# Designs tried in a protein design chat: VHH binders against NADH-ubiquinone oxidoreductase 24 kDa subunit homolog C11E3.12, mitochondrial. Part 12

Target 1, 162 residues: NADH-ubiquinone oxidoreductase 24 kDa subunit homolog C11E3.12, mitochondrial, of Schizosaccharomyces pombe (o13691)
Amino acid sequence: MKPIRFFKPENLQLAKAILARYPLRFQSAALVPLLDLAQRQHGTWIPPTAMYEIASLAGVSIDYVHSLILAYPNDFFWRPKKPRVRICNSWMCQQAAEEQGNSNWDSQCRSVATKYGFDVENTGCLGNCFQGPAMWINDKIYGVNTKEKLVDIMEALTQKKN
Key: E = the ipSAE of ESMFold2; O = the ipSAE of OpenDDE; V2 = 0.75 times the mean of E and O plus 0.25 times the DockQ between their complexes.

## First folded at step 7 (VHH; framework vhh_8cml_1)

Design k1 (from g1 with E99S; at its last fold request DockQ between E and O 0.75; V2 from the best seeds 0.00; counts 0 for: pae E 2.2 > 2)
Fold by OpenDDE, fold request of step 11:
Parts: C-alpha cells; sequence; structure tokens
Structure k1 (fold): chain B 162 residues (1-162), chain A 122 residues (1-122)
C-alpha cells in the first residue's frame, strides 16, 4: 500500500525547498520548519499522516519526528486543537472597519469567532490592507468587511472540519 | 507498472571507467529521489550515491567520493552513475532505486531495479 501523502503539491514543493537548505546528512535540522509547514496546511494540528510524510521526505524515523513534536508541545500540536483567528490590528484595517460602520469591530469579531469555537487574538499587519479588515484564519488570510461574511467563513470552516 | 532498468555494467580493468544508466517508467520520476546501491559478493547491499528530486544535491558513500558521480535527467526519466578509477573492490551488482524522500538505507526505498553486474578485474 502506498502511504497517504499529506502535503498539497505546492506545499510539497516548499517542503523540498526547505530540505534543500540543509546538508543531506543533516536533514533533521529541517524538521521544525517542515512541521510548521504541515501545521499551517492543516490549520489546527499535525496529524500522523503529516508526521509520516515529513519523516519520509527528510529520511528520518517517524519516532524522531514524533519526539520532536513532543519536545515542542506549545508550538506543534499532534492532536486536535481549536481553530485560530488572528485579527489584524493595523491602523488601516481598523480605520477601514470604522469607515464601513463597524464600531467595536475587534470585539464583534471576537464574539462571533468564540461562538464558533475559535481561539482569537490580534496580529500585526497582514499585508492585505486593500481588502481590509484583514484576518488570518487557520492557514489563510481573508478580507472581512462585514459580520455576515465572518459568519459565512466560520460556518464554511466548521462544515469542512466535520 | 513501475520499472527501473539498469544498464552500462560490464567487465573493466582496474583504473577503468563505467557509466551506468537507469531508465525509469511507470511513475512520476521527478517526484522521487534516486539512489544507487551495490551488493558485492558475500556482502550486504550498501548505499553508493543519492541525488535529490531535481538534482540539486548529491551524496556518496566514502569509498565512492571523488570517483563516482550521480546525475539525473528528468526529461529522460534516467539516473546515471559515472564510475571512474574503478577498483576490484567495486565489483558487485549495482542497483538503482527510487525513494519519495532522502534516504541512505535500502529498506526505505520504494522501487528497485533488477541490477547490473559490474566486474573490476585485471
Amino acid sequence: as target 1 above (162 residues)
Amino acid sequence: EVQLVESGGGLVQPGGSLRLSCAASGFTFSDYAMGWFRQAPGQEREFVALITWEGGSTDYEDSAKGRFTISRDNAKNTVYLQMNSLKPEDTGVYFCAASWGLWYDSPSYDYWGQGTQVTVSS
């Protein structure tokens, strides 16, 4: 049986690029950025399929990958965690929200996201000012200019995870 | 059907050269790192050389360093092993192998050729 592949084609390319940064006999050094890539792709945790894929690509034992994850319990998750939303706190995004009639935008968004089971925090500029307010949700950046749009995104993500 | 077919082996005198080729089919060649292994008489199969997916990096066993060169042509689905300054101890069956990742151990490779005999003798 062929092992299940985890990385999307574009991320597989990135993974290989990461591996290329290190000598062939020192690929273990690439594991942290690979795990980060995997976690970003998944959005909530690092599943066993990702661990096996990373181990296979880097030429290291799955046990080593697992041990590394355990060594960074606050950085990498190997079990399901709450999805995450990061609300851009740039002045441009805040101004955009205000201009759009969204008073107390951060509070409103936090309330909605929390109801959907998301962990919520603020982040610096996401580089998406033209589509502001910007939000970093799981593995993607969104432009969210209405509460309804936020709800739609949350609903879609919840359905996808089920 | 996945196939790896080695060629280029033969009898050569010490100090001579051989160029091994391995033609791959039945899978996406560029998605796999390629390796060469060899099995000397009475010995276990051992790693000889490794080349990454796009040929960006290579590595060799110590005895092969400076003498052997692994290369690949993804357009031709072929991996090569240029063997110079051959020694009697290089005698054995040479295998090409494909791996999803960057491995040095034989069991971790996914596909194998049937091998080609290399004999270095005066």
Scores: ipSAE 0.847, ipTM 0.943, lowest interface PAE 0.4, mean pLDDT 89
Fold by ESMFold2, look of step 7:
Structure k1 (fold): chain B 162 residues (1-162), chain A 122 residues (1-122)
Amino acid sequence: as target 1 above (162 residues)
Amino acid sequence: EVQLVESGGGLVQPGGSLRLSCAASGFTFSDYAMGWFRQAPGQEREFVALITWEGGSTDYEDSAKGRFTISRDNAKNTVYLQMNSLKPEDTGVYFCAASWGLWYDSPSYDYWGQGTQVTVSS
């Protein structure tokens, strides 16, 4: 049988390092951090290939891995979830947009993100607005100061070209 | 062509020692956890010992603990089993095996050697 490989080389080494922190025969304690690593590598959810490699690396049944994912439905997803954009509307980001001549920046961002199928929300920032207007796209923060940069990000995340 | 080749078996008196070696080729040795299994005539293969990818952790079946030591040298693509205080019930064919992960059961191992005979007899 050919081994199933999901993790990129860097993440495979991280996965093995995570496993090394737990006693043999108790590797199930490492599953939550392994699932988190896999979901972050894949984007928004954990594909079956990741589930099989995690089960194999940890020496646990695939059924146990699947049951653990289902036990944490707010944290781990086994199907793609709808992507979202959270646009920072803090005073600092509003000021940065105005200084760049983008007084309608929120509207521009909503228009672009909606075109690519993202849910759009507003969010506050905790002071990370000094690089220009900030957004949280899925689980990653971006400093986005042009419509073109936002389109490039959306195309990369959805793999669509218009 | 993946190969695991065991050596170091033979006849030994009770209380004696043997050092088994298993030379690996045809795959990236350091990517795999390694194990030793033994099989007596008419019996299933039984787990003996396991060592992690870089050798940081080991585990043993109950009767081997304190008598056997598994080790590996990733630079030489070799895994070892030092067997001390040998008993007649240790008699059997010893196989080395490679697994992607940390498994104790023989069906979960990916690659197997041909085995080396260990006989403990007075």
Scores: ipSAE 0.533, ipTM 0.812, lowest interface PAE 1.7, mean pLDDT 85
ESMFold2 (binder alone), look of step 7: mean pLDDT 83; pTM 0.838
OpenDDE, look of step 7: ipSAE 0.794; ipTM 0.917
ESMFold2, look of step 8: ipSAE 0.450; ipTM 0.798
ESMFold2 (binder alone), look of step 8: mean pLDDT 83; pTM 0.838
OpenDDE, look of step 8: ipSAE 0.762; ipTM 0.907
ESMFold2, fold request of step 11: ipSAE 0.422, 0.393, 0.443; ipTM 0.776, 0.769, 0.782
ESMFold2 (binder alone), fold request of step 11: mean pLDDT 83, 83, 83; pTM 0.838, 0.837, 0.839
OpenDDE, fold request of step 11: ipSAE 0.841, 0.840; ipTM 0.942, 0.947

Design k2 (from s23 with P107A; at its last look DockQ between E and O 0.70; V2 from the best seeds 0.00; counts 0 for: pae E 2.9 > 2)
Fold by ESMFold2, look of step 7:
Structure k2 (fold): chain B 162 residues (1-162), chain A 122 residues (1-122)
Amino acid sequence: as target 1 above (162 residues)
Amino acid sequence: EVQLVESGGGLVQPGGSLRLSCAASGFTFSDYAMGWFRQAPGQEREFVALITWEGGSTDYEDSAKGRFTISRDNAKNTVYLQMNSLKPEDTGVYFCAASWGLWYDEASYDYWGQGTQVTVSS
């Protein structure tokens, strides 16, 4: 039996428009935009039903679609991902936190983020250290200088109060 | 019931022309890419031509390029194959087929017609 179709009608038309930009027999060049569209429709990752429909529409093998997802691991995800916070640990951000009285800022941020169900990681300079200690929250950069501001951001992102 | 009904086949001398038509019913025609396949005596069905959902792009097997033109009229649920400069090697049963996507292999096509005979003979 044929797989259940994935794209909503509006996105199916967008997918076909994307494919129309590429010569036939080279429709594999459209796969990155199609994967992006599928992930945006589904939320944070690309389910197997989307992979099958993309392969079907573009006339390529499912293995090729899967390989392309794996080739772009920072952009495309094939499993539901847990939300994450990446805290800047640059010297400049550490200095900014200390000047604001937050010498254990990393620990405070980790405590808050884990309570909201986020994975917490460190990262290098984010280019926003002058506005206060910087972090990526769900891949958007924030300058966050108080625990209360971090809580406000996380409540807004999760629709969840703590 | 899904149906694809081909017409326009026949006997033609080498160098002649034929226009095949394929009338579709029982499914949303404009949602499907359409193709033509040919089955020569003693052979498997082979790809001839493909046209996209709205008709914006076409592709052909190498021998058909420059001689055959696939087109579609979504208002009439019909796909066409204009065959010019016909050769004896074009002889076979021509099938129209519908596919969800842009496929060249027969196994990936969802709906098939019964076929129309094209014979190119001196």
Scores: ipSAE 0.355, ipTM 0.752, lowest interface PAE 2.9, mean pLDDT 84
Fold by OpenDDE, look of step 7:
Structure k2 (fold): chain B 162 residues (1-162), chain A 122 residues (1-122)
Amino acid sequence: as target 1 above (162 residues)
Amino acid sequence: EVQLVESGGGLVQPGGSLRLSCAASGFTFSDYAMGWFRQAPGQEREFVALITWEGGSTDYEDSAKGRFTISRDNAKNTVYLQMNSLKPEDTGVYFCAASWGLWYDEASYDYWGQGTQVTVSS
């Protein structure tokens, strides 16, 4: 039986680059950043396919990967977690929202995101003003200028949990 | 069809050198780490050397360190084992193997060559 691969090609390269940072006989040290990478690809949690892929790449047992996840339940949970939207509170992003006709943008986003089961918070400048308003959703930064775009992002992330 | 074909083995005197080659086909070569294993008469197959996907890192069994060098050419789908200062204890069949990940255990390698005989004798 051929094993199921988890990482997208781009992330596979990143995974290998991460592994390259550590001695060959100490690849277990690379597991934390690999799990982070897998979590970012999946969205919010670590699926079994990711665990097996990471174990395979790093040359460690799947049991070891499991134990590591269990050791950091708040960081590398392997079940769905409530997703999060962080809205940039920089004056540039706020101005961008206003110019785009989105007064009370935070309130609008909170209302929409809450309906989809997301937590909504404000965050400092995300350094993404050229795509403003900027939002930090789960593990990625987005430019979001409409409620529809926010919904699209949230729906896409929700589908990844299945 | 996946194929690994070793070459370069032979008879050599103690202190001599050999360069083994392993030509790969039937799979994406650069997606796999490559290893060399050897099996001496009456003994179990043992790990000799490992090289990562792009050749950035290598590792060796203790007896091979300082004497053997593993390298690869992804453009040619080939992995090499340069063996210097050969000893009678190095006698055995040398196998090339491919692994998706970075393993020292032979059971974790996906593809294997047929092996090439290396004999070190006076």
Scores: ipSAE 0.813, ipTM 0.925, lowest interface PAE 0.5, mean pLDDT 90
ESMFold2 (binder alone), look of step 7: mean pLDDT 83; pTM 0.834

Design k3 (from s23 with S57N; at its last look DockQ between E and O 0.58; V2 from the best seeds 0.00; counts 0 for: pae E 2.2 > 2)
Fold by OpenDDE, look of step 7:
Structure k3 (fold): chain B 162 residues (1-162), chain A 122 residues (1-122)
Amino acid sequence: as target 1 above (162 residues)
Amino acid sequence: EVQLVESGGGLVQPGGSLRLSCAASGFTFSDYAMGWFRQAPGQEREFVALITWEGGNTDYEDSAKGRFTISRDNAKNTVYLQMNSLKPEDTGVYFCAASWGLWYDEPSYDYWGQGTQVTVSS
């Protein structure tokens, strides 16, 4: 039986590039960034196909890959997760929102994000005030100053999962 | 049809050199890491050398280090093994093999050549 491959062609190239950064016989050190790549491709979690693909590419046992996932349950746990929006609650971002005509910005964004199935919470200063209001969505920080921009980001992330 | 065809083997004196070639066809060559294995008479097949997909990294068995060099030309679908300072204990059949990933063990390789005989003798 032909093995099922996980990585898209472009990500396969990235995976190989990641592996190239590490000495042979020490490819286990590349597993964390590979898992991150797989998680990014899938959207939220790491499916078995990804685990097998990573093991195969890196020349390590599937058990080792699985053990690593289990060691970092908050980051790579093998289960479906909801996407997440973390809204910066710094006074600078709040001020930016107000100046941009977005009253009750936190509530507006929370409502919109929840509608799209995202978990929403607040976070401290994201250090992205020059593009404020700042939001930490899944694994990236964005400058979001309109609801439309937020929707565009969420829709893009949803499409990536397909 | 997948094919790996080794060439360049032969008889050489101790201290001599050989350059093995392996021509691949029937699959996307650059998608596979390439390895060389060898089997001495009465012995098990053993790992000799490995090269990554784009040729950026290589590794060798201890006995081959400093003497053997693995390389590849993806444009020609060919992997090479330059063998210098050959010893009688290097005698055996040398096999070219392809692997999706970076493996050192024989069972993990997907495709194999028929092998080429290397004999080092005075």
Scores: ipSAE 0.827, ipTM 0.933, lowest interface PAE 0.5, mean pLDDT 90
Fold by ESMFold2, look of step 7:
Structure k3 (fold): chain B 162 residues (1-162), chain A 122 residues (1-122)
Amino acid sequence: as target 1 above (162 residues)
Amino acid sequence: EVQLVESGGGLVQPGGSLRLSCAASGFTFSDYAMGWFRQAPGQEREFVALITWEGGNTDYEDSAKGRFTISRDNAKNTVYLQMNSLKPEDTGVYFCAASWGLWYDEPSYDYWGQGTQVTVSS
């Protein structure tokens, strides 16, 4: 037994059915559907074991599979995306933070988020000034007034993703 | 233990026919693509034919096209090579081989038979 096995049995059969749709000399045309299948099975990205099994099944080099992943960077990912925090830096959110006595709130939020392993970005106000100071954590908007509340949110999000 | 056992080789006159068989055991036959290779004396082992897991697609080296037919019977765990219009250039040891994927090159095949001699005498 030599093959690196990634696909679940049902997905292995689908992969072989995909390959059967293409002439043997043109199996490279099947790689995009195979990569999509592998990413869907794994979740959000394509691990090396999937790349090796796809290369083996299709009779192509691992380098070719990797090059194809890089050619479709909006569709295929070869590593998990790092979680992100987007901190609103509008003057309205800065004003809201100052009204709560937190004139260095952006720096505090950045320090906390970085310690939890999040990439930190700034963003403009999108109409969340009533909830300020505001931030986007992954894809959800929060009104976060205290460091303790921010820590609670990030611990909850990190624990659910462990 | 994985085994691939070829049979059906022999001595044949130019223009004649042979049918090679390869019986497989010790693995799930339908999970593997199957190929035939040949090795003439003093030469490298070379690709002859390939068949997909379910038998729907086949391919051949250029000189075999139109003369050779690869087929498989997954119920009998057997792959076949029907060789027609044989030429002296076809002389060699014929090996069946199994691969997880659709490969044309010898190092990419996982399991090999012992070979069966085919001799085409002028």
Scores: ipSAE 0.439, ipTM 0.790, lowest interface PAE 2.2, mean pLDDT 84
ESMFold2 (binder alone), look of step 7: mean pLDDT 83; pTM 0.837

Design k4 (from s17 with E99S; at its last look DockQ between E and O 0.66; V2 from the best seeds 0.00; counts 0 for: pae E 2.2 > 2)
Fold by OpenDDE, look of step 7:
Structure k4 (fold): chain B 162 residues (1-162), chain A 122 residues (1-122)
Amino acid sequence: as target 1 above (162 residues)
Amino acid sequence: EVQLVESGGGLVQPGGSLRLSCAASGFTFSDYAMGWFRQAPGQEREFVALITWEGGSTDYEDSAKGRFTISRDNAKNTVYLQMNSLKPEDTGVYFCAASWGLWYDSGSYDYWGQGTQVTVSS
């Protein structure tokens, strides 16, 4: 039997690395991060192929994987999710933006990100001041000091979803 | 064609040692977790040992713990089972198996060898 595989080669490696963090008899504990990985690969929600792949890799039943998805409706439910930009509101990041010639940085970023279909909000200190201004975009923290860089990041994320 | 070929079985006295080998071909070896199973006469096939894709983790049935060691060499497409302190209860046909994932259930393994006989007797 040659089942349909879901993970791209690079993500398959990541999936295996995630599984390695847990004892072999407790691989079910790895399901949440695996589902997150699958959702990120797909870009919106978790398809059945991903569920089967995760079940297969982790050595658990597909029903268990499905039940877990249902237990986290806000995270993994079968619906599209909007990408998210969280802008660091620390004074250090704000100062960095100002020094870099980016007045009203929050407003600028909100305007740009909204045009690209991203949800935008502020967040507390991200601990990335050395690369400030810092932004938490989807599952990663970035240093973003120009609108162009923000656009590049958003476009790259959009392309990965396709 | 996918093939798993076991070797290294034989007759040994209690307390003795054997090293089983399983040579794989016809598939990407490193993409599969490898397991050893055994079947005693008149009994069901049972799990013995499991090793992950890159050999980073292993697990064993309770009776094998401390006595058996599973290992693999991905460059040689081979998985091994070092069996020490063998007991008569260890007698049976030992099977090598490959699985896409990490399973303890024999029904979830994708490929199987023909098996090699291990007999522990005085």
Scores: ipSAE 0.811, ipTM 0.925, lowest interface PAE 0.5, mean pLDDT 90
Fold by ESMFold2, look of step 7:
Structure k4 (fold): chain B 162 residues (1-162), chain A 122 residues (1-122)
Amino acid sequence: as target 1 above (162 residues)
Amino acid sequence: EVQLVESGGGLVQPGGSLRLSCAASGFTFSDYAMGWFRQAPGQEREFVALITWEGGSTDYEDSAKGRFTISRDNAKNTVYLQMNSLKPEDTGVYFCAASWGLWYDSGSYDYWGQGTQVTVSS
């Protein structure tokens, strides 16, 4: 029998180091860090291959791994999440967009992001308001002050041309 | 290609000691957790000891605690079981085994040695 492979070599070693720090009869305590590592490696969710490798490494049932994911539904996801853009609607970002000639910036961003298949939401200040209107795109914060820059980012993230 | 070869078994009097060795080849030894199991005559194969990939943590079945020590040398691709204060109930065939993860049940181990006989008799 061969192991189910998911973790990249560097992350596999980190996973084993995490497990080694917990008592052998209490390896379940290591599962939250392992699930976080797997989700970070894969992007937005934890695929079945990651669940099986975590279960195998930790010596726990796959059912236990599934139950732990369900216990943290706001942190761990077992299906792909639609990509998401969160547009800063702070007063500073609204003023920055207007001063840069981007009237109706929120509407323009929604139109572009929706065309590329993103869910669009608003958020408060992201700490980047002075360097252009800010957005949280998936897990990264961007300063985006032109439609063209937003399109460039969307194309890079989705591999689609506008 | 994968081989686990045990050695160091034999006949010993109660209270004696034996050191079992298991030489591994055909796989990346440091990627695997290692365990020892024993099978007494007429009994099922039972867990004895487990050691993590880098040797930082170990665990034992209850009767072995304080008497047996599992260790490994990843540079030599070997795992050891130091058996002290041996008792007649320790008699059996001792198997070295390798697992991808930290498992206690024999069914979850991937590779097995041929076994080495340990007999404790007076």
Scores: ipSAE 0.439, ipTM 0.784, lowest interface PAE 2.2, mean pLDDT 85
ESMFold2 (binder alone), look of step 7: mean pLDDT 83; pTM 0.830

Design k5 (from s23 with E54T; at its last look DockQ between E and O 0.66; V2 from the best seeds 0.00; counts 0 for: pae E 4.2 > 2)
Fold by OpenDDE, look of step 7:
Structure k5 (fold): chain B 162 residues (1-162), chain A 122 residues (1-122)
Amino acid sequence: as target 1 above (162 residues)
Amino acid sequence: EVQLVESGGGLVQPGGSLRLSCAASGFTFSDYAMGWFRQAPGQEREFVALITWTGGSTDYEDSAKGRFTISRDNAKNTVYLQMNSLKPEDTGVYFCAASWGLWYDEPSYDYWGQGTQVTVSS
């Protein structure tokens, strides 16, 4: 039986690069970042296909990979997790929003994101002011200057969910 | 059709050197880690060397360390095993193998060559 591959080509390269950071015979140390990569590709959780792919690449048993996931349930859960939007509360991002005609930007974003099932929070400066307003959505930082762009991002993330 | 074809084996005196080559075809060579295995008469096939996809890292069985060097040329779809300071106990059939991942055990490799005979004798 031919194994099902999980990683997209670009992520496969990243996975291999991650593995390269660790000595051979100690590839198990690379599992956490590999699981993170897989989780990011999938969107929210880690599917079995990802576990098998990671095990195969790293040269470890699938049981070991599974045990690691179970050891960190808050990080590598096996079920969908509610996605999250964190809006930068820096004065620069707030100013950017206002200049762009988006008064009460936090409220607008909260309203939109909540409709799509996202949790919304504020966060400190994300260091991405040149693309402001900055938002930390799930595991990535975005520049979001319109509600439409926010929706596009959320929809794209939702489509990754099985 | 997937093929791995070993070459470079032969008879050599103790202390001598051989360079094995393995030419791969029928699959994306750079997507696979490559390994060398050997089987001595009356013994089980054993791991000798492993090289990662890009050649960035290598590993060896203890008996091969310091004497053998695995390398690869992805442009030529070829993996090599430079064998120096050969000993009689190095005698056996040497196999080239390809693996999707980084494995040390025989069953985890996906493709195998037919092997090339290496004989170290006075």
Scores: ipSAE 0.816, ipTM 0.926, lowest interface PAE 0.5, mean pLDDT 90
Fold by ESMFold2, look of step 7:
Structure k5 (fold): chain B 162 residues (1-162), chain A 122 residues (1-122)
Amino acid sequence: as target 1 above (162 residues)
Amino acid sequence: EVQLVESGGGLVQPGGSLRLSCAASGFTFSDYAMGWFRQAPGQEREFVALITWTGGSTDYEDSAKGRFTISRDNAKNTVYLQMNSLKPEDTGVYFCAASWGLWYDEPSYDYWGQGTQVTVSS
């Protein structure tokens, strides 16, 4: 089985150069710069594939890498599951949004969800359209009819106070 | 196909020297850290030496420090172990191994050679 690969070639060389600055039996000291490099490559957060490659390169456990990310929550971000919002755009949900006077509900939901780091998609009927506009947030389906309710849900799911 | 082929083993008197070589093929050699392990009769494989991807840093098991030198030539896809002041305790099969990262333990290495016998007569 091939090793897990995350870093682009240029960043892999940088990662190895970072590790070379530290004694071989103390490679854990390099983890903060490596995590910073990984987050910069990925954009805004550190995916599991980066955690695995960093652990492999540095000779430390994946659990240790994860615990270090949690110890620096102002600097490093990770997501316990793929954060995803699927917004129902069925006819029934579109009518429910129009009835509530919100002509750009889809756009408002995308704006909020993107700010909290969720990937946003559209979907068909979710089986909850009769209770207002529906969306799938991670593993659960919600009826969400206000921006404030969506913000509350996303703050609870991400533990952010935005 | 990935291959690591050790050579240079043999029978040596105590106090003597041997130079082991390990020729690599089938992968990008310079992307891997390299290590040497040895297995004495009736024992588990034990770590002997590690060298980083470019050869800039090395580390050794305590008993090998000062006597053994690991080196690599990335142009020749070869890693070496110079063994000086050999002792009967050094007897065993010596394996070269390749790892993506900087690991000291056998299960973490990705590719292994078949081994070369080193015997230091008592």
Scores: ipSAE 0.203, ipTM 0.660, lowest interface PAE 4.2, mean pLDDT 82
ESMFold2 (binder alone), look of step 7: mean pLDDT 83; pTM 0.838

